# Designs tried in a protein design chat: VH-VL binders against Large ribosomal subunit protein uL10m (mRpL10). Part 99

Target 1, 224 residues: Large ribosomal subunit protein uL10m (mRpL10), of Drosophila melanogaster (Fruit fly) (q9vpl3)
Amino acid sequence: RGKINIQRPKAPHYERARVVAVTQPKYPELPKAKSCFKTRAERTQQQQENPYNEIIAREVRNWLDHSRLVAFFHLSSITADDIFRVRVQLHKQNLHLKSYGSKIIEQAVKNTRYEAIVPLFHSNHCIVFSPDPEKTAALLRIVRRVPQMVLLGGIVEETMLSRNQLVAYAQMPGLHAVQAQLVQTLSQAPGHLIQQLQAHQNSFVQVLDVHAKNQMNEETPKST

## First folded at step 7 (VH-VL)

Design d120 (from d118 with light chain D28N V29I G31A Y32G N33Y Y34D; framework fv_fezakinumab)
Fold by ESMFold2-Fast, scan of step 7:
Structure d120 (fold): chain C 224 residues (1-224), chain A 119 residues (1-119), chain B 111 residues (1-111)
Amino acid sequence: as target 1 above (224 residues)
Amino acid sequence: QVQLVQSGAEVKKPGASVKVSCKASGYSFTEYWMHWVRQAPGQGLEWVGIIDPSDSYTRYAQKFRGRVTMTRDTSISTAYMELSRLRSDDTAVYYCARQWDYSFPLDYWGRGTLVTVSS
Amino acid sequence: QAVLTQPPSVSGAPGQRVTISCTGSSSNIGAGYDVHWYQQLPGTAPKLLIYDVSKRPSGVPDRFSGSKSGTSASLAITGLQAEDEADYYCSSYDSSSTWVVFGGGTQLTVL
């Protein structure tokens, strides 16, 4: 609900009414009631602004809650045409580029598990959301065309990752299997204490091994 | 082993055009960006432009805009740089180089193609 | 003129430590763009020496290290050896020109 019929063809009546409204003479202005008028106008404007900000803050929280991949970028000066081309390329991969004001982001994440991201947004920024964490590699491939976007870090499967960890994640096939093991280890029932301790140690070793392998894959082989 | 093999040296007159090739091997050609960088005799490195071999997206340095064209042929894993309306100050070694990561590190370089422009 | 400023030359004796500076601006290094260093031996193509400010590719000795502060980056070479004698270039991305930029280069002489 809440459909807007703005893109449907308008009857000639609309164009005629618009022309009449524009050409209509303005009424003579009345002497202004200075203090009381200004106070009321200011209060009305402030009230209107606050409800809108809360609606957008809820939108941000919904994106964070429903996205399995969130990437944070610093955004340097970029033309409207260039950013539009980036948005189109990202959208084809189910990647959604969003830009929100710093106050709205702070309002959205205050007193939530996401509060740690606030410092990232004290300068010009944008965020990419996706329900599909497998798209991390596609995301990084696309932003290589856009040097104005500098990766700061992100969230994958509810885990905060640094820039380097996100790059490592993108380069690894089968990382989902490792993450699934970590989730299963954490969710195991307390009744099997020895099994849980062994699983935690093995998962930790596996994560370190995966990270080391990914760092080796990142390393550029060069002839000596 | 990753290799970038460039075409041989060229001697051209002012006003002519030159097309330098760079044949890639040892990796997936379409997965990495290719840059072109030149170096005049005794001078430093100067960036010319970049091509994405997967879709031929290009970006050129403003100094060369309108004179340089970068293309690729995926069937032979080869990138090309064509520079037209050559001037004597275009005399340089032209390198192709692979971009490994989104921060633009150039991890493998061709050995360079000397282009001499003289009357 | 080069966009990133490097000293034209630096010298040291074997076993000593030398540093090469690379000074940029708010549109490149100061904007948070990563810095890379290239080594060019006489008569050869440049070779990636340091990437993403401080990381080393396979085969680069740990004597080479990089750092960044504000609008500047530095390459440090410890335990200087004769084979380190080369030209060194820093590189970054510049948002105002929207292309990759290089420093003017620094010739390292091992005395």
Scores: ipSAE 0.008, ipTM 0.505, lowest interface PAE 8.3, mean pLDDT 76

Design d121 (from k9 with heavy chain Q99H F104Y L106F; framework fv_anetumab)
Fold by ESMFold2-Fast, scan of step 7:
Structure d121 (fold): chain C 224 residues (1-224), chain A 119 residues (1-119), chain B 111 residues (1-111)
Amino acid sequence: as target 1 above (224 residues)
Amino acid sequence: QVELVQSGAEVKKPGESLKISCKGSGYSFTEYWIGWVRQAPGKGLEWMGIIDPSDSYTRYSPSFQGQVTISADKSISTAYLQWSSLKASDTAMYYCARHWDYSYPFDYWGQGTLVTVSS
Amino acid sequence: DIALTQPASVSGSPGQSITISCTGTSSDVGGYNYVSWYQQHPGKAPKLMIYDVSKRPSGVSNRFSGSKSGNTASLTISGLQAEDEADYYCSSYDSSSTWVVFGGGTKLTVL
């Protein structure tokens, strides 16, 4: 509560009165006079058809096509200073942290073998790209110390890997035998390590669900 | 077999320095963090800190920051917990345990090192 | 030092089910599904019983189960046996100034 100003408003200055008179339409029409601003859905639809979105989607496809390591992360609230420090650490290892809107990611991967990753990007997210798959271990070492970045999965040597499979890949002896060992590991009945990593995947899914529910609870309803 | 083997029990006087060890075997030592957990007589578990042996990155509990030093020698797969000057209140069982990162549990534990500080 | 809240003791008879609670805040138990439970027999190191709220490592009896609701995690032991008599500790990730926080511990007595 505040006090009400009882002073009468001053008449608009001459210049402001002229601007107001010019901007008032002489012939209002009921349909146009009652038209509201475009709905959020209508604005979103127009943005999806924006040519700039397709240009950025092509950039994302180029990163995907030319990177031998791609890792997908959920990104919790993090300060600009902290994410900058993470970017610097990653860059020293030839790891490139990028963030794109979820609809741009969807456009980039639509009608490709990677379309299944779209659900990972319904919340705040980021992606790390590298031409060097040997950097997977270095990536995980850096990200282990950043709890705001939660690993969801990735692509290594054009093979889609879950979070647990990507962690297992990081522990492989080296590239000379990695493909045979990866196929063997993925096709075998789960060993103790793989079982624990698969169990952990469910925990990350639950954490993401809890975070999504918390975000929805904090969101102000937009309907009456 | 994954195993963490700790150094033997220690009996010290206040003011003395001490360094205890935890040796990992049966796994790639640099791929897992080593945490240190304290248990005072008749009390519960208290996390002290961790080290990543791959680059010696450390993180301490605020209660133990500046009170102890955690280090590791990856060439011999051994982590250390060190005091420059012991106090009677440092009397406790000290455990080392491995974990992958902040979100993983301590899956393997050392047998514990009993440290007794008395005058 | 701030610890997660557990009851100091709990008791049950053989064959009964008992539950041990672990209460924290939204920055630890409530904010993450990274709750673990450890069993400690006298003179022994702790043993991991449950991780990620409800998952069991290999070799742990299915009589042990975990759950979480809001800021409270629970360990339930069904078909209680004499060998279950031990101290139980919960643990969680803490997003504030600490990465690992333990509960104060619960002594389980099998009557």
Scores: ipSAE 0.097, ipTM 0.568, lowest interface PAE 4.1, mean pLDDT 78

Design d122 (from k9 with heavy chain Q99T D101E S103T; framework fv_anetumab)
Fold by ESMFold2-Fast, scan of step 7:
Structure d122 (fold): chain C 224 residues (1-224), chain A 119 residues (1-119), chain B 111 residues (1-111)
Amino acid sequence: as target 1 above (224 residues)
Amino acid sequence: QVELVQSGAEVKKPGESLKISCKGSGYSFTEYWIGWVRQAPGKGLEWMGIIDPSDSYTRYSPSFQGQVTISADKSISTAYLQWSSLKASDTAMYYCARTWEYTFPLDYWGQGTLVTVSS
Amino acid sequence: DIALTQPASVSGSPGQSITISCTGTSSDVGGYNYVSWYQQHPGKAPKLMIYDVSKRPSGVSNRFSGSKSGNTASLTISGLQAEDEADYYCSSYDSSSTWVVFGGGTKLTVL
């Protein structure tokens, strides 16, 4: 729910593709066929669903191609009002919060250099896009008040960074050359980056499990 | 190090205009938002509104929407709260305070500006 | 207006522990982990004591702790000292108004 539409100023074609996708007809579930042949209705549904999935995947690919800052988050349950508040704050800083299903993410990054990020999205997730990498500090400041969002890592200037590398980047002075050197230095051994991001996600799941158990114990109030 | 300094006490008559100030020092002024909180004599705290000095984006609480104007001048690290026409009911202590987001928490507070409106 | 319910007053003796409650609804305290507590001495500006339900800013004594259960947040002060005598205010985000709301305040008396 939101009165504020998230709009990317330098990418009008994204908004056009999005509008087309939203207006595309939705088809109800078809009954299961007992034959090895699909019915005409089943073939029509399958064909119509393929264009929708491709449009959304193309939207994601366009966001990735045109954003100089992309941040990945694990997302715990959050209300529509809370996520709307976060989106308003982010939009003010030219940061665009998007949520896509894991299959759409996989389809979007398949056969690209970013295919390795797919495992990060097997759980609940969201992504923040921006054309301005110097907004990383503003992003982290906003998100620190959203405990449901946990930073997993990101992409800055087409370079994949772990959480710690992205935090280090945010603390850099505003010199483009210094920031470019840090990104290069932190990411020069990319073979270990995916393992670090996956390890963080697994550690986070363990922390959430401990926290959930602790909350269950704390939510059992004593008789009063 | 971090400090918010507010303008001095004001005594006004109903119908007069007023603009009070809040100057930040010891930190990057545009990295934090400034909120305004009112406290009527002997009463509790009331949230009035907030401004992001980096782009002058403002948001007001429902009770104060249209009654006051919040602004900021980032070149002198100063935020403002302004009335076009004061009422006796505007008599209160007004605090400015810093926050790192537009809805929560106020980590450093100014000393307060007492505004008295009487005939 | 007062949106969150706090007791008007609480008292304790030096060295004791006291708890101040802050009760709202599922649209504010119960729905989110964004509860803050402020301490205000007479004639002074408020000071942030707790944020995000249970976190302390640097420089705040570990005698102050926060917690939440359902629609009620609590501020607990252990080892009461004379300087703890003040008014305490809670605040929370409220999805119903889409804004921050304050409690009515609690006067803590020591001794």
Scores: ipSAE 0.007, ipTM 0.453, lowest interface PAE 10.8, mean pLDDT 76

Design d123 (from k9 with heavy chain Q99S W100Y Y102F S103D F104Y L106F; framework fv_anetumab)
Fold by ESMFold2-Fast, scan of step 7:
Structure d123 (fold): chain C 224 residues (1-224), chain A 119 residues (1-119), chain B 111 residues (1-111)
Amino acid sequence: as target 1 above (224 residues)
Amino acid sequence: QVELVQSGAEVKKPGESLKISCKGSGYSFTEYWIGWVRQAPGKGLEWMGIIDPSDSYTRYSPSFQGQVTISADKSISTAYLQWSSLKASDTAMYYCARSYDFDYPFDYWGQGTLVTVSS
Amino acid sequence: DIALTQPASVSGSPGQSITISCTGTSSDVGGYNYVSWYQQHPGKAPKLMIYDVSKRPSGVSNRFSGSKSGNTASLTISGLQAEDEADYYCSSYDSSSTWVVFGGGTKLTVL
C-alpha cells in the first residue's frame, strides 16, 4: 500500500532479484484459452494495479530517461523458470529485463518523444534497459539462446534504431566514443526511423494475423 | 578441441597455502563460467563455487564460502582455486568444469587435481 | 549438506533395464527442468550424460534416457552393458539457495 515516488528507475540489484524470484510462490503454467471471462484472481489483480498505474508509469518514464540502451522484444510463451534464467544472465551484464502492460506503457510515453513505440506493445512483450550502450553485443548474444524473445528494435543514445540497425551497432567496435559516432552515422531523421519501427511492427502484426488466419482455416471445429 | 587442463598433484602440510590452476583451450574462455567441484576420498561430488572469467564474478556454496578463493586470469585463459591455510580435511580430488552459466550443466571437465594434506 | 536423494546402489544384469531416482523439492527438481546426470568411472572425471531432464549430449548412447515426475527425476539405462558400471550423480539448480546441488550418488553394478 505504500505510495512510491521514484527519482530514477527502481530495480532490484542482481542478488535482490534472485531473492525475490526465489521467494515467489510457484504455480504450474497452463496454456490459457482466450476467453471473454477473467478469473477472480485476474480481476482482483487488475483492480489492485489500477490505483498504481501512474506510479508504475513514472517508473517506466524514469527507465527510458536514464537508460542509454533500450531494446524491445516480442515475447512468445516462456516458462517462469526460463525467463528467470534470462533475467539473471541479463542483470549480471547491467541489463534489466522488464515487462509492463501496454496501457501502462502508453500512459508512460504519452506526450513524450517516445509515444511512437506504443504500437510495439499491443502483443506480448518485454523491454531490456541499460545505462551502458556497450552492452548491446552482450544482450544480443544472450538473447540468441532464447528463441521466445524476438528483437523488434530499440533506442541507443536517445536515437530510435530498427532491428537491423541495432544488430549493426552491436557488431561495430567496442570503443565507446566510436560507437556513439557510429549510432549517429547509422541513424536517419527521427521521423523516418519512427516510420520504419512502426512499419516493422505493422508487418509483424500482419504476419501474425496471416498465420492465425491460415491456422484457423486449416483447423476445423469438427473432424471427419 | 575444447579442453580443460589442470595443474599436477600436490602434497602439502597443514597450514600451508596452495593455488591450483585450470587452463581452458579450444573455446572463447570469457564466454563460459568455470566451476570447481570437490570429491573427498570415497565420497560424492560437492559443488564448491563458480566464476565468470569476463568480470571475475564469483559464487560459492555456503560450505566453501570463506574457506577458498576462486579467481581467473582471462588473458591466459586460466582459473584458480586457492587456500590460505590447508587442513587435513582438504584432502580430496578437485575438478574444474565449464558451464555456459552458473546454473547450467558442466559439459566439459578437467582431469582433476589430487590434493593430499598430511603432517 | 543438503543434497538430492539417490539410492546408494542399484544392480542389474547385462541386457536388463534399470532406473536410478533423484528426489528433491519444489525449489530444485520439482520447480525446474534443470536436472543433469553425470557418469563417473573409478579414477576418472565425471561425464555429462543427460541435461535439462531428458536431453543427451553428442556421443552419449541412446540407451540412456531421463524423465521427471513431480519432485523426482529418473535416469533409465536400457540394454545394460559392463561398461555402464560406474557411479551416477544427479544435479539440479536450487532456487532457494541460488546454487547447484548434487545428489549423493548411486553405484551401479552390472552382474
Scores: ipSAE 0.000, ipTM 0.428, lowest interface PAE 13.5, mean pLDDT 76

Design d124 (from k9 with heavy chain Q99L S103G P105A L106M Y108V; framework fv_anetumab)
Fold by ESMFold2-Fast, scan of step 7:
Structure d124 (fold): chain C 224 residues (1-224), chain A 119 residues (1-119), chain B 111 residues (1-111)
Amino acid sequence: as target 1 above (224 residues)
Amino acid sequence: QVELVQSGAEVKKPGESLKISCKGSGYSFTEYWIGWVRQAPGKGLEWMGIIDPSDSYTRYSPSFQGQVTISADKSISTAYLQWSSLKASDTAMYYCARLWDYGFAMDVWGQGTLVTVSS
Amino acid sequence: DIALTQPASVSGSPGQSITISCTGTSSDVGGYNYVSWYQQHPGKAPKLMIYDVSKRPSGVSNRFSGSKSGNTASLTISGLQAEDEADYYCSSYDSSSTWVVFGGGTKLTVL
């Protein structure tokens, strides 16, 4: 693994700073260089947000360039524990689950053939990367147990595929030449595919809205 | 050649325990989820729950959560549906079915196990 | 649980086409492309006829086709034959139940 994983950094030392602030006198009595240094570093970090986003965008481009399988998912409410378990299962199959902000995705794919995917990431999302396209079947088996993750589509061997096309590809993992031909046959114009994927995203958002509304009124009986 | 074979019919009294089985053959048992479906006499199909035999991960429908236990033994390619205490309302035909690899369709079904619970 | 809405019965004559509807909400049929149709003859286990809205398993006649419009999925049987007489159930993924729900079933009579 040579790629930087900065989407889930280690927990900050925020609690330490907060505890110190709570226990200190009302008037400043700790004018130490170390305290000023940390505050200055934090301000520097904030002001470098644009350069930081470019660094993460470069990481995303690196994942796209070195992965022969990329799958896009819409992500509904899921606990940290559940997503962690999914990450572990995927990692055992050389599948790498990543979450990036929409602005970072936009910067990563800007001026590339994949720029059109940006609208898919306006809501909660995640991406799975793998150097091995034969792992598509394993990916789909793992994801079927995670109903909060909804497959939107993906990229296989640099070809954009819808959900149904990706599923069809997964059914033929043992014959590389036929897989390559299938990918060619199933491919569609980028504009058409993106519209199709965006329509699925819109349908999913509507489903979540209806589900949330039904949950609020779950205890009330209905006649039909 | 791909098939699911279920255990034979059962006649039980309320309060008794029961464990019925579903044996898969002709395919890689751990690669497909097994679902359980209930059909009360003269009624339609009801989803009960599923199991992934590779790690015994289960999901139950809200109506059956806590009422039954689903398990599997991958060494003998067999899934189980179990009741700790049967009720008369458990009288039904019970089907096991293999879930399609990439979705929620059930492509291979067992022949069914008729469970009759009467006092 | 509340099942998907199907007509209780439909009928047709040999050679005709019939359609069975399956109506849900945006949390099941309308929101996902995971609609399946099952055929059940008396005393037998159900048989998968259609999955993912419109796809047929190998061995299922091309006389059977599936479609979806909004919150309603449809199973169409063309060239109706005597052996098509059976109960038909639709099923869909349901976000509120996390997995699947079934329709109430439709009894098809071939006259």
Scores: ipSAE 0.008, ipTM 0.490, lowest interface PAE 9.3, mean pLDDT 77

Design d125 (from k9 with heavy chain Q99G F104L P105G L106F; framework fv_anetumab)
Fold by ESMFold2-Fast, scan of step 7:
Structure d125 (fold): chain C 224 residues (1-224), chain A 119 residues (1-119), chain B 111 residues (1-111)
Amino acid sequence: as target 1 above (224 residues)
Amino acid sequence: QVELVQSGAEVKKPGESLKISCKGSGYSFTEYWIGWVRQAPGKGLEWMGIIDPSDSYTRYSPSFQGQVTISADKSISTAYLQWSSLKASDTAMYYCARGWDYSLGFDYWGQGTLVTVSS
Amino acid sequence: DIALTQPASVSGSPGQSITISCTGTSSDVGGYNYVSWYQQHPGKAPKLMIYDVSKRPSGVSNRFSGSKSGNTASLTISGLQAEDEADYYCSSYDSSSTWVVFGGGTKLTVL
C-alpha cells in the first residue's frame, strides 16, 4: 500500500478504560472540540458575539489542516447514549466526531477554499475528521447503521465529494493510485457539487422545521 | 459480475425447521448488507431483516423479530434465513438482495426461493 | 399496519406519462431522503429503478424519474411502453420503528 501519512505517519490503536476519555483528540496540540450534542449553555455561548468564537475557530482550522478526511453530516433526533456509542466506535478508528456552531465554522473557513461549506451548517450538524483518508470505508460502514446521521458530503485529500462519490471512493479496494484518480475524476465540477450538497441539506432543514413547528403547535398543555 | 444465487424450492410441513441460502459472487461479500424480503402469493413485498456479513450484525423488521434467524458465513460468501418451526402462513417467495445502506437501495437481487408449507 | 400508501393500480396509454405516489409520514418519507422504487414483472425478482429519492442506477431508462414533496414521494414514467407494465413498490427508512418499510405496491397497466 502506498503513500505515507506525513502529518501522523502512525496512528496507534486507541484503547481507553474510561469511555469519556475516547472523546479526547489524538493530537495533543489541538484544543478540545465541542461534542456533537450541545447543552443549553453551550448553544447560548455560540449565539453570542464574543471573542470565544475566534479561539474555537482556530481549533476548527487546526482540524481542517491536519485532516485528509472530513465528512459533513446532518443530525436528526438521536439519544445522547446512541451518539456517544457512535463517537466511541469512531474514535477507535481514528475518526473524530465534532460539533461547532455555524458562526464558528464561518469564521474558521472565511477567506479559505472551504468558505462554500458554510450553508451546510444552517441546521443541526456534526463533522467527522481523520488524518487518514483510508478510513473513509470504516467511517461509512459505521455511520450506515446510524440513519439519524445523514451524510451530506465531505472533503478527501482537499477535494470536495458528494455522498455518492464518497461511497464510490470507500468501495475502492485500497489501491491508493486508483483512489486518487477516482477522487480527481469525481471532483471535475466543484461549484456544481457544492450546490448539490446545499440542496440536500436544505431539504432536511425544511423537514425538521415543519416537524418542530408541528410539535410546538401540539405543545399547549392545558394549564390548571 | 455481481450475482446472488439462492437455494432451490422447498416443500415442508408445519412445525418443521428450514434453512435457505443466498450466495454472493463477483464482489466483496463483507462490504455489503444482505437483506431478506418476503412475498406471499399474490401479495406485496415485506422487508424481513438485514445482515452485515463482516461481523454478523443483524437488524429485523418488527413484524419478523423472533420469527426467523438471519445469519451469514463470510468464508463461503453465503447468507442464510432460517425458521425453527414453520407455519402455513410462511408460504411465500423469499428474495435476498444486496445493499450498501438505507439510501442507495438494494441493487442486486437473487432469483428467489419458493417455500411452500402445507399439511 | 405501517406500510407506505400507494394507489392499488394506475393505467396509461403508450407514449403517455404516469405518476405513482407513495405517501408516508414525517418519520419516513417526509423525514429522510431514503426513498427507493422497485419494478417487478410477474414471476421475476424486483429491480431497483430509483434510489435516494431521484437517482437512477446504471442501466435504468431516463424515462423513469423520482421526486418528493413533503410526505409524498412520486415515481414518474414518461413515454410509456408495453414493457413498463409491472408492479411498482416504494421503500423508505422509518425512524419511528428504526427500520425500512415497503409500500403496498401499484399495478401499472399499459392500455
Scores: ipSAE 0.415, ipTM 0.691, lowest interface PAE 2.3, mean pLDDT 79

Design d126 (from k9 with heavy chain R98T Y102F L106F; framework fv_anetumab)
Fold by ESMFold2-Fast, scan of step 7:
Structure d126 (fold): chain C 224 residues (1-224), chain A 119 residues (1-119), chain B 111 residues (1-111)
Amino acid sequence: as target 1 above (224 residues)
Amino acid sequence: QVELVQSGAEVKKPGESLKISCKGSGYSFTEYWIGWVRQAPGKGLEWMGIIDPSDSYTRYSPSFQGQVTISADKSISTAYLQWSSLKASDTAMYYCATQWDFSFPFDYWGQGTLVTVSS
Amino acid sequence: DIALTQPASVSGSPGQSITISCTGTSSDVGGYNYVSWYQQHPGKAPKLMIYDVSKRPSGVSNRFSGSKSGNTASLTISGLQAEDEADYYCSSYDSSSTWVVFGGGTKLTVL
């Protein structure tokens, strides 16, 4: 076995975990149907639900803390088959597509440096994580073919960036000193960035939808 | 236009080594995976394996794991299929084809390389 | 080994409609909408005719259509023409192998 083989994840367990994670049905958090009054049984059920929520919240915090690239997307109506294809294509580039409920995200980032991302998750959403910020260009190339996913912004090297700032970062891969300086120069206060991102969601969806439809039509072989 | 051009027909004896090629043009070579598909005379299509030219990651079907080696050289936009020791049962047409990933179709195909192995 | 089951042959006359079936399991045809159909004329490379169960690539006649019900996908050719005479292969993503599997192929004869 050479370095190439060592650098690759172990095929059977890696591929099996990958397929299971991508195809596994999402189990939604139980709705909180009860208001203000809690019986002993309701308190016990809420405590049992809360331990599960905290476990998932810890998973989210672990992803945020150990990823050098985190990208946030608004997710429009998309079929299970289409999102599966996207998840697999992203995984090929060491980009990990995850979806979590808004309450789980809020619980995960409360009292952390990432608290400012909570407003991004008030509607359908997903997050892409990677340990490798050089994959930003590959991420953007893939997303161009998925009009249902609208890039809102992200975190690169622990610095929150808008969509335009992420695009600028992606245009300068391979020059580590310039990349580091660019990230520092482009950094914004989290509150201000989130306000800007929320204001432009609908316009971004429409623009990307037109572009992606043109791209999809061109991907199919033509007889002429 | 996307085009895959394969090497010419080969006639070999059992036990000989062979390396056939598939050259891509009209697209960025690292944008697509290259798969190899075998078709024995008068038989159907069999997927052999696939390579990602960007990092040379390969995946083989269980039937062909250890029987062939798939490789690629992105500097010359060429993928390869190689045998260390040919058998008469390796007589077949071999196609290369592009695939975006394992869930997408093979959308562009090479013209095929006929390999004949006989004494 | 052939993973997907197709009839060995099918025949029709010009102007008729014919259907070719492709039967798998819940891990391939039944589990995903990643079924493709390829046309192969003698001595030629396969050509993609249908992908994602029912979608046509640019340049493929609208006489070709695809569908799926449970574990069986179908390719339908309407207004059959002499040039449609070829071998047809289905393929699907297979979660158990994590790659593409092919059907055994169907020879279409136009009489």
Scores: ipSAE 0.008, ipTM 0.459, lowest interface PAE 9.1, mean pLDDT 77

